VHH binders against q9xw16. Designs and how they scored, part 114

Target 1, 132 residues: q9xw16
Amino acid sequence: MSGWNAYIDTMTAAAPSIKRCAIVGAADGSVWARTEADNVFKASEEELKTFVALFNDVTQVPAKGADIEGVHYVVPRTEESLIFGKKENTGFFAVKTKSAVLIAVYEGPNEVAAQVRKAVESMQTYLNNAGY
Short names: E, the ipSAE of ESMFold2; O, the ipSAE of OpenDDE; V2, 0.75 times the mean of E and O plus 0.25 times the DockQ between their complexes.

## First folded at step 9 (VHH)

Design w4 (framework vhh_gocatamig_d2; at its last look DockQ between E and O 0.75; V2 from the best seeds 0.00; counts 0 for: pae E 11.1 > 2)
Fold by ESMFold2-Fast, scan of step 9:
Structure w4 (fold): chain B 132 residues (1-132), chain A 120 residues (1-120)
Amino acid sequence: as target 1 above (132 residues)
Amino acid sequence: EVQLVESGGGLVQPGGSLTLSCAASGFTFDDYALAWYRQAPGKKRELVAGISSGGDTVYMDSVKGRFTISRDNAKNSVYLQMNSLRAEDTAVYYCAAPKPPPEGWGFDYWGQGTLVTVSS
């Protein structure tokens, strides 16, 4: 869809350590926009449907971890609208808005993770205020 | 406050074994995942192993099959059993835990670290 790719570009410009990201529907995990080309976000429709359903009860997520792009991440803890995970030198942040889930996969140390969280939460706030 | 105290580091020959222990206090241990990180000279700190609150594990590819992370909730402790140690495993090893909500972005509380040297 037109316009949604601009939000992907905004997030990646705000935190260059984001390697891949996507905006998906909160109800079904349908992809609204994602990074392309060398940084294509590769998650199946089934994986995304399973992933967005985790937001129905985030308190269960740290017990099992989470899968994104076929990679299993340990989830340190969650918040009501935030799931984040770690594996080796990579990680992800996923935040839920009214209608969407934003997923950003990044690479780098802890100082990089702080920047990525800020970028994702900034977009979450923007989209919620825009009615999404 | 969260406190993490590591022990078990030392000098070991290639092919040897060590068990690292981490004693945790000051948070609801059972509810959170915990991790072991390491930092080798001239390298960035990296996640070696993580264990979920339910016992599910993740490992760095280079240690998979050689290292085992485990937890004992009754003792508020996390362990890293390291077998078949290699020179490239030489690093300071850190036990790590997440900050409680709403702050944090990973495993943000660290212990002081314990040095593991693999050398002949």
Scores: ipSAE 0.661, ipTM 0.842, lowest interface PAE 1.3, mean pLDDT 89
Fold by ESMFold2, look of step 10:
Structure w4 (fold): chain B 132 residues (1-132), chain A 120 residues (1-120)
Amino acid sequence: as target 1 above (132 residues)
Amino acid sequence: EVQLVESGGGLVQPGGSLTLSCAASGFTFDDYALAWYRQAPGKKRELVAGISSGGDTVYMDSVKGRFTISRDNAKNSVYLQMNSLRAEDTAVYYCAAPKPPPEGWGFDYWGQGTLVTVSS
């Protein structure tokens, strides 16, 4: 009966290019919700713990890149609460809220990145305003 | 003003090698990731290889093991070593860099490109 699954549904509906996404705890990477079934978000708990720790100092992330679901991404740019990664025609946006990290993996050319970014940032704002 | 200038393209036979160079200016080169993209006739532009500011690399599957991206921060340059070239590698190759904040995301700056032709 997790209410967090509704937020997954909201993000995937807002941007059709999102193929997988998750909401994970910012402190430990624990999975609060994720896409399931045919589009399962498959990152290990160890990988997610390492991933969310990137937000402790986002200025170092462009030098190292980032790994999600066993895939290494180049990170061309970060902001204090946002990491953007690229590999081929896939990419991700990750944003940090007060308590969580939202991760959306998309497929498509760079032209669709704006809709993905808008979807995750809208949810970021909503959860922050709700105290999460 | 950001400037990216590619060079090193040319005509090469299948199985041959070629080194592309990109000279960059107008931004703090050491802080940014760089990438090579290519566009073949009638095809969409595709990412070939990327390199982070710290030297981590990513490659498209079809070039992995044949192409090597590298950077020389002292010369503000990024390189693509292309080995075991195939006809399918024929394309215009572009060096790309992200725009500095606040204007954009992704790889938004592009050079004019350098043509690589692989044919007998």
Scores: ipSAE 0.006, ipTM 0.328, lowest interface PAE 11.1, mean pLDDT 82
Fold by OpenDDE, look of step 10:
Order: structure tokens, then C-alpha cells, then sequence
Structure w4 (fold): chain B 132 residues (1-132), chain A 120 residues (1-120)
């Protein structure tokens, strides 16, 4: 409904393997936009509050993994503004902007992950340049 | 230079067990999660199990309860105990580690693999 939905559409269009994605507030995990209909992003705001807090100390995340939509992922490594996880043939990328966290959950063979990262980081760059 | 060397593969009958080992070097082992992948003929490589640097584990559904991933940081090694093996578990198994920043999108380093054949 909001202008943020356009960014959801942009990310999902850029990487077809993305099944669900969301834009949430970096401070509190509040949902600004998310995929809907058949691909509803299902994480609760309480879960998202916990998730976005991971960016306060990303160095600890590889030791514990991360949870999204009730699913636990192993986190190979992290970067200051990037958390990604893997489970079976699924995974996620999460990037932090000035004021938001972008989360994309994807499904497919390993090779699709590169495209998903690129899509999310492109949006990250765009939003940062826009002041968000 | 990152090096991952798998061992322990072989021929086993259905219901049998194998333990795979991976010796890792060339990176800060304790800082990263590690994983086992497998690739069957004609199929894509798939994540079988992952283990966080803290010992937390993730498994694909078809191996839950049968496979156990573990690590020994003192030996820079990761293991995969495989019990109740099935024919569909036949594959080349790979040890996997992530690339350091800024490169990578998951587990990007792979060993040469070890063949596991489950057949009666």
C-alpha cells in the first residue's frame, strides 16, 4: 500500500529465487512492507525485533545462527551490515540501511544466492543514497 | 590458501553407517560456520548439514535423526556421522566453508569430495 511496496517488487523482480521479503525498521523491527498473497512474509514483529537487534553485534551471529519466520538458519559469516543464512535449499540475506533492514528469503540451488545478494545490496545502496 | 580435505567415504549397505571427516586449513576456523554438502549424479549440490561456530546445527529434513554434524576446533576438523544410510544418500560429499568478506554468499570453499555409495 505504501511506497515501500515498490521496493519489495523491485527486489523480487531482480532475483526470481526470492520467495518472500520484507522491509522493516532497523530500530524496532516494525514492518514497513512485505511480500503478500501466496508469498506472505510471516515473521512476527516480535521475531523481527529480535532479528534486527542482531546487527548490534554481528560477530556473535555465526556462533548461534539466526531465526526468520520460525525457521533456524546456519550463518556462515557476517559483515557489518550483512547477515546471511542457509538451510537445506533455502537461505536468506539481510542487509541494514541507515534506518531499515531488508530481508529476502530465497529457495533454489546454491548458485541463485549470488543473484539474491546482488538484488538486496543494490536496494541497500539505493535506499542509503536516498537517506533511508 | 584455504584447503578442505574430506575422508571416510566408501561403499556401504543400506542401514549401514559411515563417518566422514574434513580437515580444514588456511582460515580462522573458529570464526566460521561449516557445512557438509552432497551431490548425486544428475542432481544439484545440496546442503546436508551445517554447524555454527558455537556448535548449533542445521539439517536437511531427509537426514534428520540419521546424520550428525560435529566439529573439533582444536583439530580444525568437521565430521558427519551418517547412520541408517539409504540408497538415496549415495553422492559425493563435500566439506564447505565460507569466503571471508567481502566475497561470498554462503559456503564458497569446497573440498575435492569423498564418494559415499549405499548399495545392497
Amino acid sequence: as target 1 above (132 residues)
Amino acid sequence: EVQLVESGGGLVQPGGSLTLSCAASGFTFDDYALAWYRQAPGKKRELVAGISSGGDTVYMDSVKGRFTISRDNAKNSVYLQMNSLRAEDTAVYYCAAPKPPPEGWGFDYWGQGTLVTVSS
Scores: ipSAE 0.911, ipTM 0.955, lowest interface PAE 0.5, mean pLDDT 95
ESMFold2 (binder alone), look of step 10: mean pLDDT 78; pTM 0.778

Design w40 (framework vhh_gocatamig_d2; at its last look DockQ between E and O 0.87; V2 from the best seeds 0.00; counts 0 for: pae E 7.2 > 2)
Fold by ESMFold2, look of step 10:
Structure w40 (fold): chain B 132 residues (1-132), chain A 120 residues (1-120)
Amino acid sequence: as target 1 above (132 residues)
Amino acid sequence: EVQLVESGGGLVQPGGSLTLSCAASGFTFDDYALAWYRQAPGKKRELVAGISSGGDIVYMDSVKGRFTISRDNAKNSVYLQMNSLRAEDTAVYYCAAPKPPPEGYGFDYWGQGTLVTVSS
């Protein structure tokens, strides 16, 4: 899905603190697009399948945390279509659309987290309105 | 309003131990994840350890095996047991909690901090 790469560029431009991100299928975790080159998003197919399944019941996620790219994150809380996690100086935001999960891994203090969340939620809204 | 009060900091020799405590008020403690952050002079504040409302725990890699985070919901308290302390652990330590929805993008409430100094 070559056309999906433009959405990766849109999110990274909107929030420069995003180091890696991906758009994956909500049903199976298949990668539709991801950051490449020096900042490859490197989660395995098995890990992504497990990750997207967290959205089946987000209320259970804080009890067990979340793994992305082999890193375990504490999940302080969740929302219906949003999971976020923290580890050291890094974190992630993930949002679910009708068909996809958007994942953004960022580095920086809490003040940059708002920018990251806004970037992924804006894309969530766009994709939902487009039928995805 | 949320209030987080750290205590237990002090001067300790390398290899020593120290227990930090954080008393929380102004919110339903059982529903909150809690964390310890630290900030050394001239450094950025960094997450040392976090514990979710459901008991999931993460540690900064350099403290894993030496520090233990725990919570006591009956006492509205979170603790950081610090063993095998090193000079690199010298910092002001902060207790932190997330804000309620729709706000909050991580651990957004902090206390005043408690100073830990590891020195010969």
Scores: ipSAE 0.058, ipTM 0.548, lowest interface PAE 7.2, mean pLDDT 85
Fold by ESMFold2-Fast, scan of step 9:
Structure w40 (fold): chain B 132 residues (1-132), chain A 120 residues (1-120)
Amino acid sequence: as target 1 above (132 residues)
Amino acid sequence: EVQLVESGGGLVQPGGSLTLSCAASGFTFDDYALAWYRQAPGKKRELVAGISSGGDIVYMDSVKGRFTISRDNAKNSVYLQMNSLRAEDTAVYYCAAPKPPPEGYGFDYWGQGTLVTVSS
């Protein structure tokens, strides 16, 4: 869905510390849109299918962590529709909507993490209200 | 109130070893992930090692094989065993824990820090 690229652009404009992001199907992890070229989001279809399945029971995720783009992140805790992880000076936020999962990988300290979380949650609200 | 108290920092020679300890209180220790961060002079704070309540572990790439994180739930403590120390490991080391939902962005509670200096 090429129309979905506008939402990628909106998130990256709102939080410049986002290095790579994607919007994927909640049921199967199929990519609807992702950052490309110099900022290409490189997660495989198999990895994304595994990742979106984590939202079926987020309470089990901290015990195992999460893998995105072949990088393992420790997950300190989760919320019903939010998984986030940390690795060195990087991290990610992933939120589930009715039919999608938004994933944003960022670099920076907690101050920029706050901005990234806000951008992803704002888009989550928007897409849920739009029926996605 | 959540308290994280670090100890074990000091001056060591390159190639030396040091064990950092963190005593945690004010929360249900067994249910929380714990982490070690460090901040070198003029640098940003970085996650060195993290360990979840279920035992999942992550390390900074430059410390893999040299550092070991562990936890002792009976003592409400987390440890960082540092071997083969390098000048680049010189930093203030912080023990960290997550804020409870719905707040937070990762590891948001911090201890006061303990200084590790690796110098000849």
Scores: ipSAE 0.688, ipTM 0.858, lowest interface PAE 1.2, mean pLDDT 89
Fold by OpenDDE, look of step 10:
Structure w40 (fold): chain B 132 residues (1-132), chain A 120 residues (1-120)
Amino acid sequence: as target 1 above (132 residues)
Amino acid sequence: EVQLVESGGGLVQPGGSLTLSCAASGFTFDDYALAWYRQAPGKKRELVAGISSGGDIVYMDSVKGRFTISRDNAKNSVYLQMNSLRAEDTAVYYCAAPKPPPEGYGFDYWGQGTLVTVSS
């Protein structure tokens, strides 16, 4: 119902492999918008608080992995504003904007991840340009 | 040039064991996570196990307790010990590594693969 829900819809439309998605505050992990209903994003705010803090030092994340929705992912590598992980046929992309973290959990073969990354980074660019 | 070379595949009976090896070159091995994927006939390639540069490990649920991934940085190698093998483990197994920034979306480099056949 928030204006942020439109951005959730944009990302999920851009990458059909995205199963769940959330926009959270970069400072505290507060949920601004998330997928609902059958595809509800399940991470608690406590978990999200821990997750967004990973962006304070992304260099350490690959060594320890990352948790989303109670699932542990191996993190192949990171970038300053990008964390991604893999598990079985699933994974996630998380990108940081000026004030938010965008998280997309996807399912499918390895190749679908390219489209997911593009979707979240496109939204990242848009929000950054908008001042968020 | 990145190169990943798998070995150790073969025919084994159900309940048997097999160890796969992967020799890596062409990149800074110690800085990157490595993974084993597999692709069964008619199925998509799937992540079996991953190990980060720091030793963090993730397994496919169906192989937990049976498979063990490990790495030897001195040998630029990654291994997959497979115990209690089942028919459904039959697949071509691939060693995989990520591309360095800014490219990549997971594990992006692949070896030629080694065939594991579990059959009575």
Scores: ipSAE 0.885, ipTM 0.943, lowest interface PAE 0.5, mean pLDDT 95
ESMFold2 (binder alone), look of step 10: mean pLDDT 79; pTM 0.785

Design w41 (framework vhh_gocatamig_d2)
Fold by ESMFold2-Fast, scan of step 9:
Structure w41 (fold): chain B 132 residues (1-132), chain A 120 residues (1-120)
Amino acid sequence: as target 1 above (132 residues)
Amino acid sequence: EVQLVESGGGLVQPGGSLTLSCAASGFTFDDYALAWYRQAPGKKRELVAGISSGGDKVYMDSVKGRFTISRDNAKNSVYLQMNSLRAEDTAVYYCAAPKPPPEGYGFDYWGQGTLVTVSS
């Protein structure tokens, strides 16, 4: 139903190991689109506001890690517009565009993580080029 | 260039303890998070414990309260203290570190592993 849901569908089709994902506003963490039903992305508004604020200074993130859906992840390192984390058999990639943050939670080993990172970065490039 | 060398594995009875050590070289140790992964027979590798450059720690739920990860930056080493060992902890344990930007998907450099067998 949301136009933004088409981008969620594109990412999950490109990387089937994405279990849950969302597109949120970079300024406030407001949800533009997210996976629903059996794959519902469960982060609270407060958690998302805190999470998107991490992009204000990504160099501070590895020291404290990151919380998504009430799960605490160790953040091995960051890049200017990329935060990624690991816990057990799960991980996430989050990328910032001009106006949005894309968050994808996946399960699986590093070979799976590679597919997820590629899908998220491809969408980041697309949205930046579209002015978002 | 990057090397991770694990030690401390062995055979131990249920309820016993082991300390695993990992000596790291070839990168800026103090700037990176480090992790312990394990792979049991017939299973995929999973993150057991991680420690950031700032000391933030993460643990697999089944090892919380039993395992403790720590680091010694002066010795370029990371440790996993394993207490109250169970048969389910039997696995090859790997020390792991991230690749520097722009590559990488998590912890991408791995040591050769050290075998932990919890039996009898």
Scores: ipSAE 0.601, ipTM 0.820, lowest interface PAE 1.5, mean pLDDT 88

Design w42 (framework vhh_gocatamig_d2; at its last look DockQ between E and O 0.94; V2 from the best seeds 0.00; counts 0 for: pae E 4.8 > 2)
Fold by ESMFold2-Fast, scan of step 9:
Structure w42 (fold): chain B 132 residues (1-132), chain A 120 residues (1-120)
Amino acid sequence: as target 1 above (132 residues)
Amino acid sequence: EVQLVESGGGLVQPGGSLTLSCAASGFTFDDYGLAWYRQAPGKKRELVAGISSGGDTVYMDSVKGRFTISRDNAKNSVYLQMNSLRAEDTAVYYCAAPKPPPEGYGFDYWGQGTLVTVSS
């Protein structure tokens, strides 16, 4: 697959604190694009299927937390199309569009997390407006 | 008005135990995950333990097996039981809760903190 990596590059340029990220299919968790090499996003196919299914009812997620790359995160709360989690000095933001789920794993304090959320939500808006 | 009030800090000997309590008010406690952070002298504030609204937990690696986070929804309280305390556990401990939608990036509200000093 080509083209989708440009969106990965756009998000990581907008928020340099993103350590790893991916764009996956909302229906099945199939990977469309992800960070590679030293920043490779390491989620398994089974984990991604489970993760995207959380968007079927985000209100259930804070009760159990979420797993990304074999790491269990506490989920403080959710929004209709947003799940975010925390563990030590790391966290993630995941947003759903019509056809995709964007996942960004970052490292840093809440001030850094604000930049990451903004980058992910900007891309969510862009993709929704483009029909994805 | 959201309030988080910590208690239970103090001076303890290495190997000792201490229980921290946090009383929360001004929001729907049962719906949110909650956390304990700490700030040690010369270090950044770090997430020590988190608990989901359903009771599932996360811990920083250095406290696993020694610290236990728990919650009591009837009392709107979250607790941190600290066992086998070490000198490096010395810090101000903060109870934390998320901001309500649409704002927030994690655990964005903190209490005033309670000092834990582990010293011989």
Scores: ipSAE 0.660, ipTM 0.841, lowest interface PAE 1.3, mean pLDDT 89
Fold by ESMFold2, look of step 10:
Formats: sequence, C-alpha cells, structure tokens
Structure w42 (fold): chain B 132 residues (1-132), chain A 120 residues (1-120)
Amino acid sequence: as target 1 above (132 residues)
Amino acid sequence: EVQLVESGGGLVQPGGSLTLSCAASGFTFDDYGLAWYRQAPGKKRELVAGISSGGDTVYMDSVKGRFTISRDNAKNSVYLQMNSLRAEDTAVYYCAAPKPPPEGYGFDYWGQGTLVTVSS
C-alpha cells in the first residue's frame, strides 16, 4: 500500500542500520508494506503467518527462537508486544500493534540494536494511538 | 543481580580443543537465551554462538561445524566446545545474557571474559 510505504520510510530514516523491514497484518501476516528494490524484504506468506502467530504467546518464543526470511534467530527473551532475535552480526526487532506487526532486520553492534528498537517502538506507539 | 563467570580459557595448539564454561546467577536461567561473544585484538566484539532457552542454536559462519554451544539448566551453566581451533580464534571470550524486561535489546550483560590463545 502506497500509504503504508511512508511508515517504512519513517522507520528506515530513524534507524539507518535497518536493512529490511515490513509492516504485516497481525492476524494473517499479509504484507501491508515492505522495503523494496535493493533492500527487498523477502519472507514467504507461510513464514509470515507462522511469525505473526508467535505474538499469540510471546512467553513460548525464547524456547524455540524465530525464523524470518529463512534465517533462524535465537530469541534472548521477549516482552508482551516485542520479539527480538540475534544471529551472528544481524538481528531483528518485531513489535505488535492493534492490527499489525512491524518487523525490522538490521546489521551491526549493540548501539545499532538500541536505535532499531527505538525506531520500531516509536512507530508502534504512533500506530496504536492512530487505532492500528 | 545478574552475574556471569567464565572459565576454561588458555593456550592451545592449532587443531586443538578447548571447553569454555559460564556459571550464571541472578535471573531465571531457564527462561532466557544465552550467548558467547569474542573480541580479538583490534576487533569489535562479535556473536560467536547463541542458544535459546529451549536449546535451539545459532553460530557465526566461521565457527559452524567446529564450535558447539550447549546449556545445562540444572547447573545454570552454558558451555562452548571449541574444536579444530585456529590462530584466528584467538580472542577474549565472553558469556552474555539479556537484560530483564522492560529494557535491553539483545545480549546486554557480560562476564569478565576468558582468554583463548591459539598458537604453535
């Protein structure tokens, strides 16, 4: 969606270390917007359905980790509406809003991870306040 | 409070093996993922291996097939079995754990580290 693309741009501008990101429906994992072109977010419909379902019980996610874009991540821990994972020099943050899941995949050290978390949580707050 | 104590570092020949151990306390060990990081001279710390609370693992590409991370929840311990060691594995190795909610963004707590030197 053209309107949702602006939110992709906002997150990537706020945290330039984000390599790929997407906004997907919380109920079914349908893609509302994603990074495109040289930084295309590539996850299958089936993978995204499985991924968003993790938010149905985040307390179980650290036990088995999470997969996105065919990559398995260790999930150190979770919070009510937040899942984050690590693999080598990459990671992801995912947050749930009322209607959506925001996913950001990044590269870099812990300083970068903090910036990415701030970016996705700021957008989470904005979308929740807007009713999404 | 969270405490992480590494042990098992030392001098080893190329091709040799070494087991690192980390004793953890101050949190519900079973609920969290744990990791080993390393820092070679002049390099940034990098994630070597991670293990989820349920035992699923990730590895950096250069150590996959040579290193094995494991955990013993009864002993609140995480281990790194290092086989086929190479000179480039020389580094200080750190055990790491996440901060408890609502803060943190990865593996945020670190031990003192244990030095591994691979030299002939």
Scores: ipSAE 0.210, ipTM 0.632, lowest interface PAE 4.8, mean pLDDT 87
Fold by OpenDDE, look of step 10:
Structure w42 (fold): chain B 132 residues (1-132), chain A 120 residues (1-120)
Amino acid sequence: as target 1 above (132 residues)
Amino acid sequence: EVQLVESGGGLVQPGGSLTLSCAASGFTFDDYGLAWYRQAPGKKRELVAGISSGGDTVYMDSVKGRFTISRDNAKNSVYLQMNSLRAEDTAVYYCAAPKPPPEGYGFDYWGQGTLVTVSS
């Protein structure tokens, strides 16, 4: 799974407003790769297990919000393979691939979110095409 | 066409209270999360409060305990009760909603805003 770190680097490079991000197993929330050191992604596996399960029925997520790293986010809306949330000047994007969930937590003005979405969706497309 | 119309802004003394209202139309209101933003002069727009379609709420730290966001799906409206107002709360307040799929990256639709001025 060490090769997955390269994808973390790719996403963080594509969107400088990303503070932390992770690639986890879609089935169980197991961590394949994550940002570390000063920007360590801190979500527990128990939390991630619950989070990835949200993709089983995304239609209910806007009603309940979503939790990442112990932080509760309001979820404006969802798509089949996309969940995003907001809190203050922070937010997250989570996208589902065939076998993984990519999570990016960002910080900044509202407009920076566009670049974050583009970064995670680009990676989503790449991984899907690669069979992941 | 999505439309958000804010009301309730005005001049108030420090410690006072205001209730902002937002009437929404042009989308399935009860399925979406909603938010209030504000923008003070010379500052960037910031998320003040958000409310999920199920009623869960999120606040910026500086307004916790003072502001309350709520919604009435029957009236397609969202509200912001502001108590114990401070001078630093002075700003144009905006109601916000997400764009429908596939566009958007958060709260992308905005009203024209309503001015809240807190001053002695």
Scores: ipSAE 0.894, ipTM 0.945, lowest interface PAE 0.5, mean pLDDT 95
ESMFold2 (binder alone), look of step 10: mean pLDDT 79; pTM 0.783

Design w43 (framework vhh_gocatamig_d2)
Fold by ESMFold2-Fast, scan of step 9:
Structure w43 (fold): chain B 132 residues (1-132), chain A 120 residues (1-120)
Amino acid sequence: as target 1 above (132 residues)
Amino acid sequence: EVQLVESGGGLVQPGGSLTLSCAASGFTFDDYPLAWYRQAPGKKRELVAGISSGGDTVYMDSVKGRFTISRDNAKNSVYLQMNSLRAEDTAVYYCAAPKPPPEGYGFDYWGQGTLVTVSS
């Protein structure tokens, strides 16, 4: 398979409601892979650096919310390695692995959100088991 | 366990104002973000406004500048002040709160809703 883009393809195949997603470095927010063309994930390098730093203390995030692609999301709650947000009919799930952060932006109701969460958590487990 | 009770809905003319209230119980109110959603007939439910535990707010683009979400932790209540109402704002409005971990996908506890009708 081709590099990190193969994992993007795997997640979007598992949850077709994912509109855009990316895999970024946990330490610095550097992009390893992202959706492209019509589904381009548009976050800037500075925004991603700020975003991955949220995982240093996820308990602070629901008080402030989070920014992805220039969009400010309310964060209903967090877990040790999970941040999720909501805005209008969109949402995101972001999960941290040993070396990476996976971010998936989706549109739809809670039943769609459940599918997206399952897809990103499956990939999180896979990457952690692979040493990433 | 968690109970959310909305009030304040009604019939209002275009350009009018209305304040919705939500009384919450069954959880530690101060620690949780809260949201207002709406659903028009035949349409999907959408987040109108959210307020974090720290008071940070998020709004749907079409209501920015017209709607204001606020909270009163002493009263376990969240409010939605709606100004310059439009026909497109006609919907059932729901107060919503998140489920505690380990599961949940957003705001998963809902009130019963309060109907807002904007018409001449």
Scores: ipSAE 0.362, ipTM 0.731, lowest interface PAE 2.9, mean pLDDT 87

Design w44 (framework vhh_gocatamig_d2)
Fold by ESMFold2-Fast, scan of step 9:
Structure w44 (fold): chain B 132 residues (1-132), chain A 120 residues (1-120)
Amino acid sequence: as target 1 above (132 residues)
Amino acid sequence: EVQLVESGGGLVQPGGSLTLSCAASGFTFDDYVLAWYRQAPGKKRELVAGISSGGDTVYMDSVKGRFTISRDNAKNSVYLQMNSLRAEDTAVYYCAAPKPPPEGYGFDYWGQGTLVTVSS
């Protein structure tokens, strides 16, 4: 394990309720790192390419929702560089940096969601400051 | 103040139907994604159905084909038509809407809930 895998470990340590997460390229959705084994992040290359393109105009996303790992999420609203979604007892937070998109899928109530959001936003800040 | 008020719950036999309504006040409905959640005793709240500002919908797998969510922006209302009800659908049903940025972790404005009991 080296490189980008350390950032996956940092996010999951900060918010243990994260079930699966990934760091992907903002331009093409290429996977830089992801959770593995029992927690493998399963999105296809084509799905990720479609997903990262949502950040080109986040204002359109609440009208259509978003697909991650073949699951369609309702997106209650978006912010400049943040998309979050809900389905059943699951949700996700995705944030864009200069060159990456961080995606974290979680399960649980609002208290859990708050912790996950904090973890991905902390990493977003760190990576932006590091020039990524 | 944002208020969401649900109605339409009640006791119904298995296989029956109910329509839940949610009326909103204190905000413009048109721009919001709206949702129905439910909570059975001892369980976590689950998203049952959601409807986007454009009318696109999402459903919990166990209700797909039986429940239909719809909205009427002129009436500032969202509806859940529930058909072929099962004992497992027994829960308090909540209407929900998101908080404006920068706060929010999903749906953060909730109604008081309306009880649906499916029993013979």
Scores: ipSAE 0.198, ipTM 0.602, lowest interface PAE 4.6, mean pLDDT 85

Design w45 (framework vhh_gocatamig_d2)
Fold by ESMFold2-Fast, scan of step 9:
Structure w45 (fold): chain B 132 residues (1-132), chain A 120 residues (1-120)
Amino acid sequence: as target 1 above (132 residues)
Amino acid sequence: EVQLVESGGGLVQPGGSLTLSCAASGFTFDDWALAWYRQAPGKKRELVAGISSGGDTVYMDSVKGRFTISRDNAKNSVYLQMNSLRAEDTAVYYCAAPKPPPEGYGFDYWGQGTLVTVSS
């Protein structure tokens, strides 16, 4: 299927606790699709360019945290293609594919976070297999 | 195994101060962020403060300016200095660390907790 908004819809259907999400270009942070209207993903182009560059060396990220939508998150640790952060009752998961970065912001405890991580990793696998 | 041992809790009057300590072992302390959570009776656990491996901090809005999180990598310890304590700060306080890859959803290892009661 074409139309990147369909992939946003797939992720939010799989994990309803996702409040906002986006699919952006891994090279430049350009937005391919994002949640809109009442749940609009609000990151600026400058912020997204900075954020996707974190995947160039994920080992540095836990030292300084990460900013998404003007909110600063503590990053507990990272994995090769996964950054996740926490603040109060919110969190995010971001995963890198060959040419994209998927970002999902959610609210809730670790049980909710597990569902969100599964949803973004499923989409990561799908996009990698599709050549993205 | 990851172990987190909290100490420093107690009974204090409103406006008082306490310092909580957490001794950590069983993981690469210097490379990971660490956090303090709390849980009041009848409520869910909430993240109070977090500290990155480089010393950058995040705080819950209601404690910002009153609480200070710090770390001592030589002692594998994390601290929470709590000033101007309020009745609403009454809770069990937990030191927390992430799980090692490939698992984890945030701060998933917890200590036993230390009780803080703010009452006159």
Scores: ipSAE 0.598, ipTM 0.818, lowest interface PAE 1.4, mean pLDDT 88

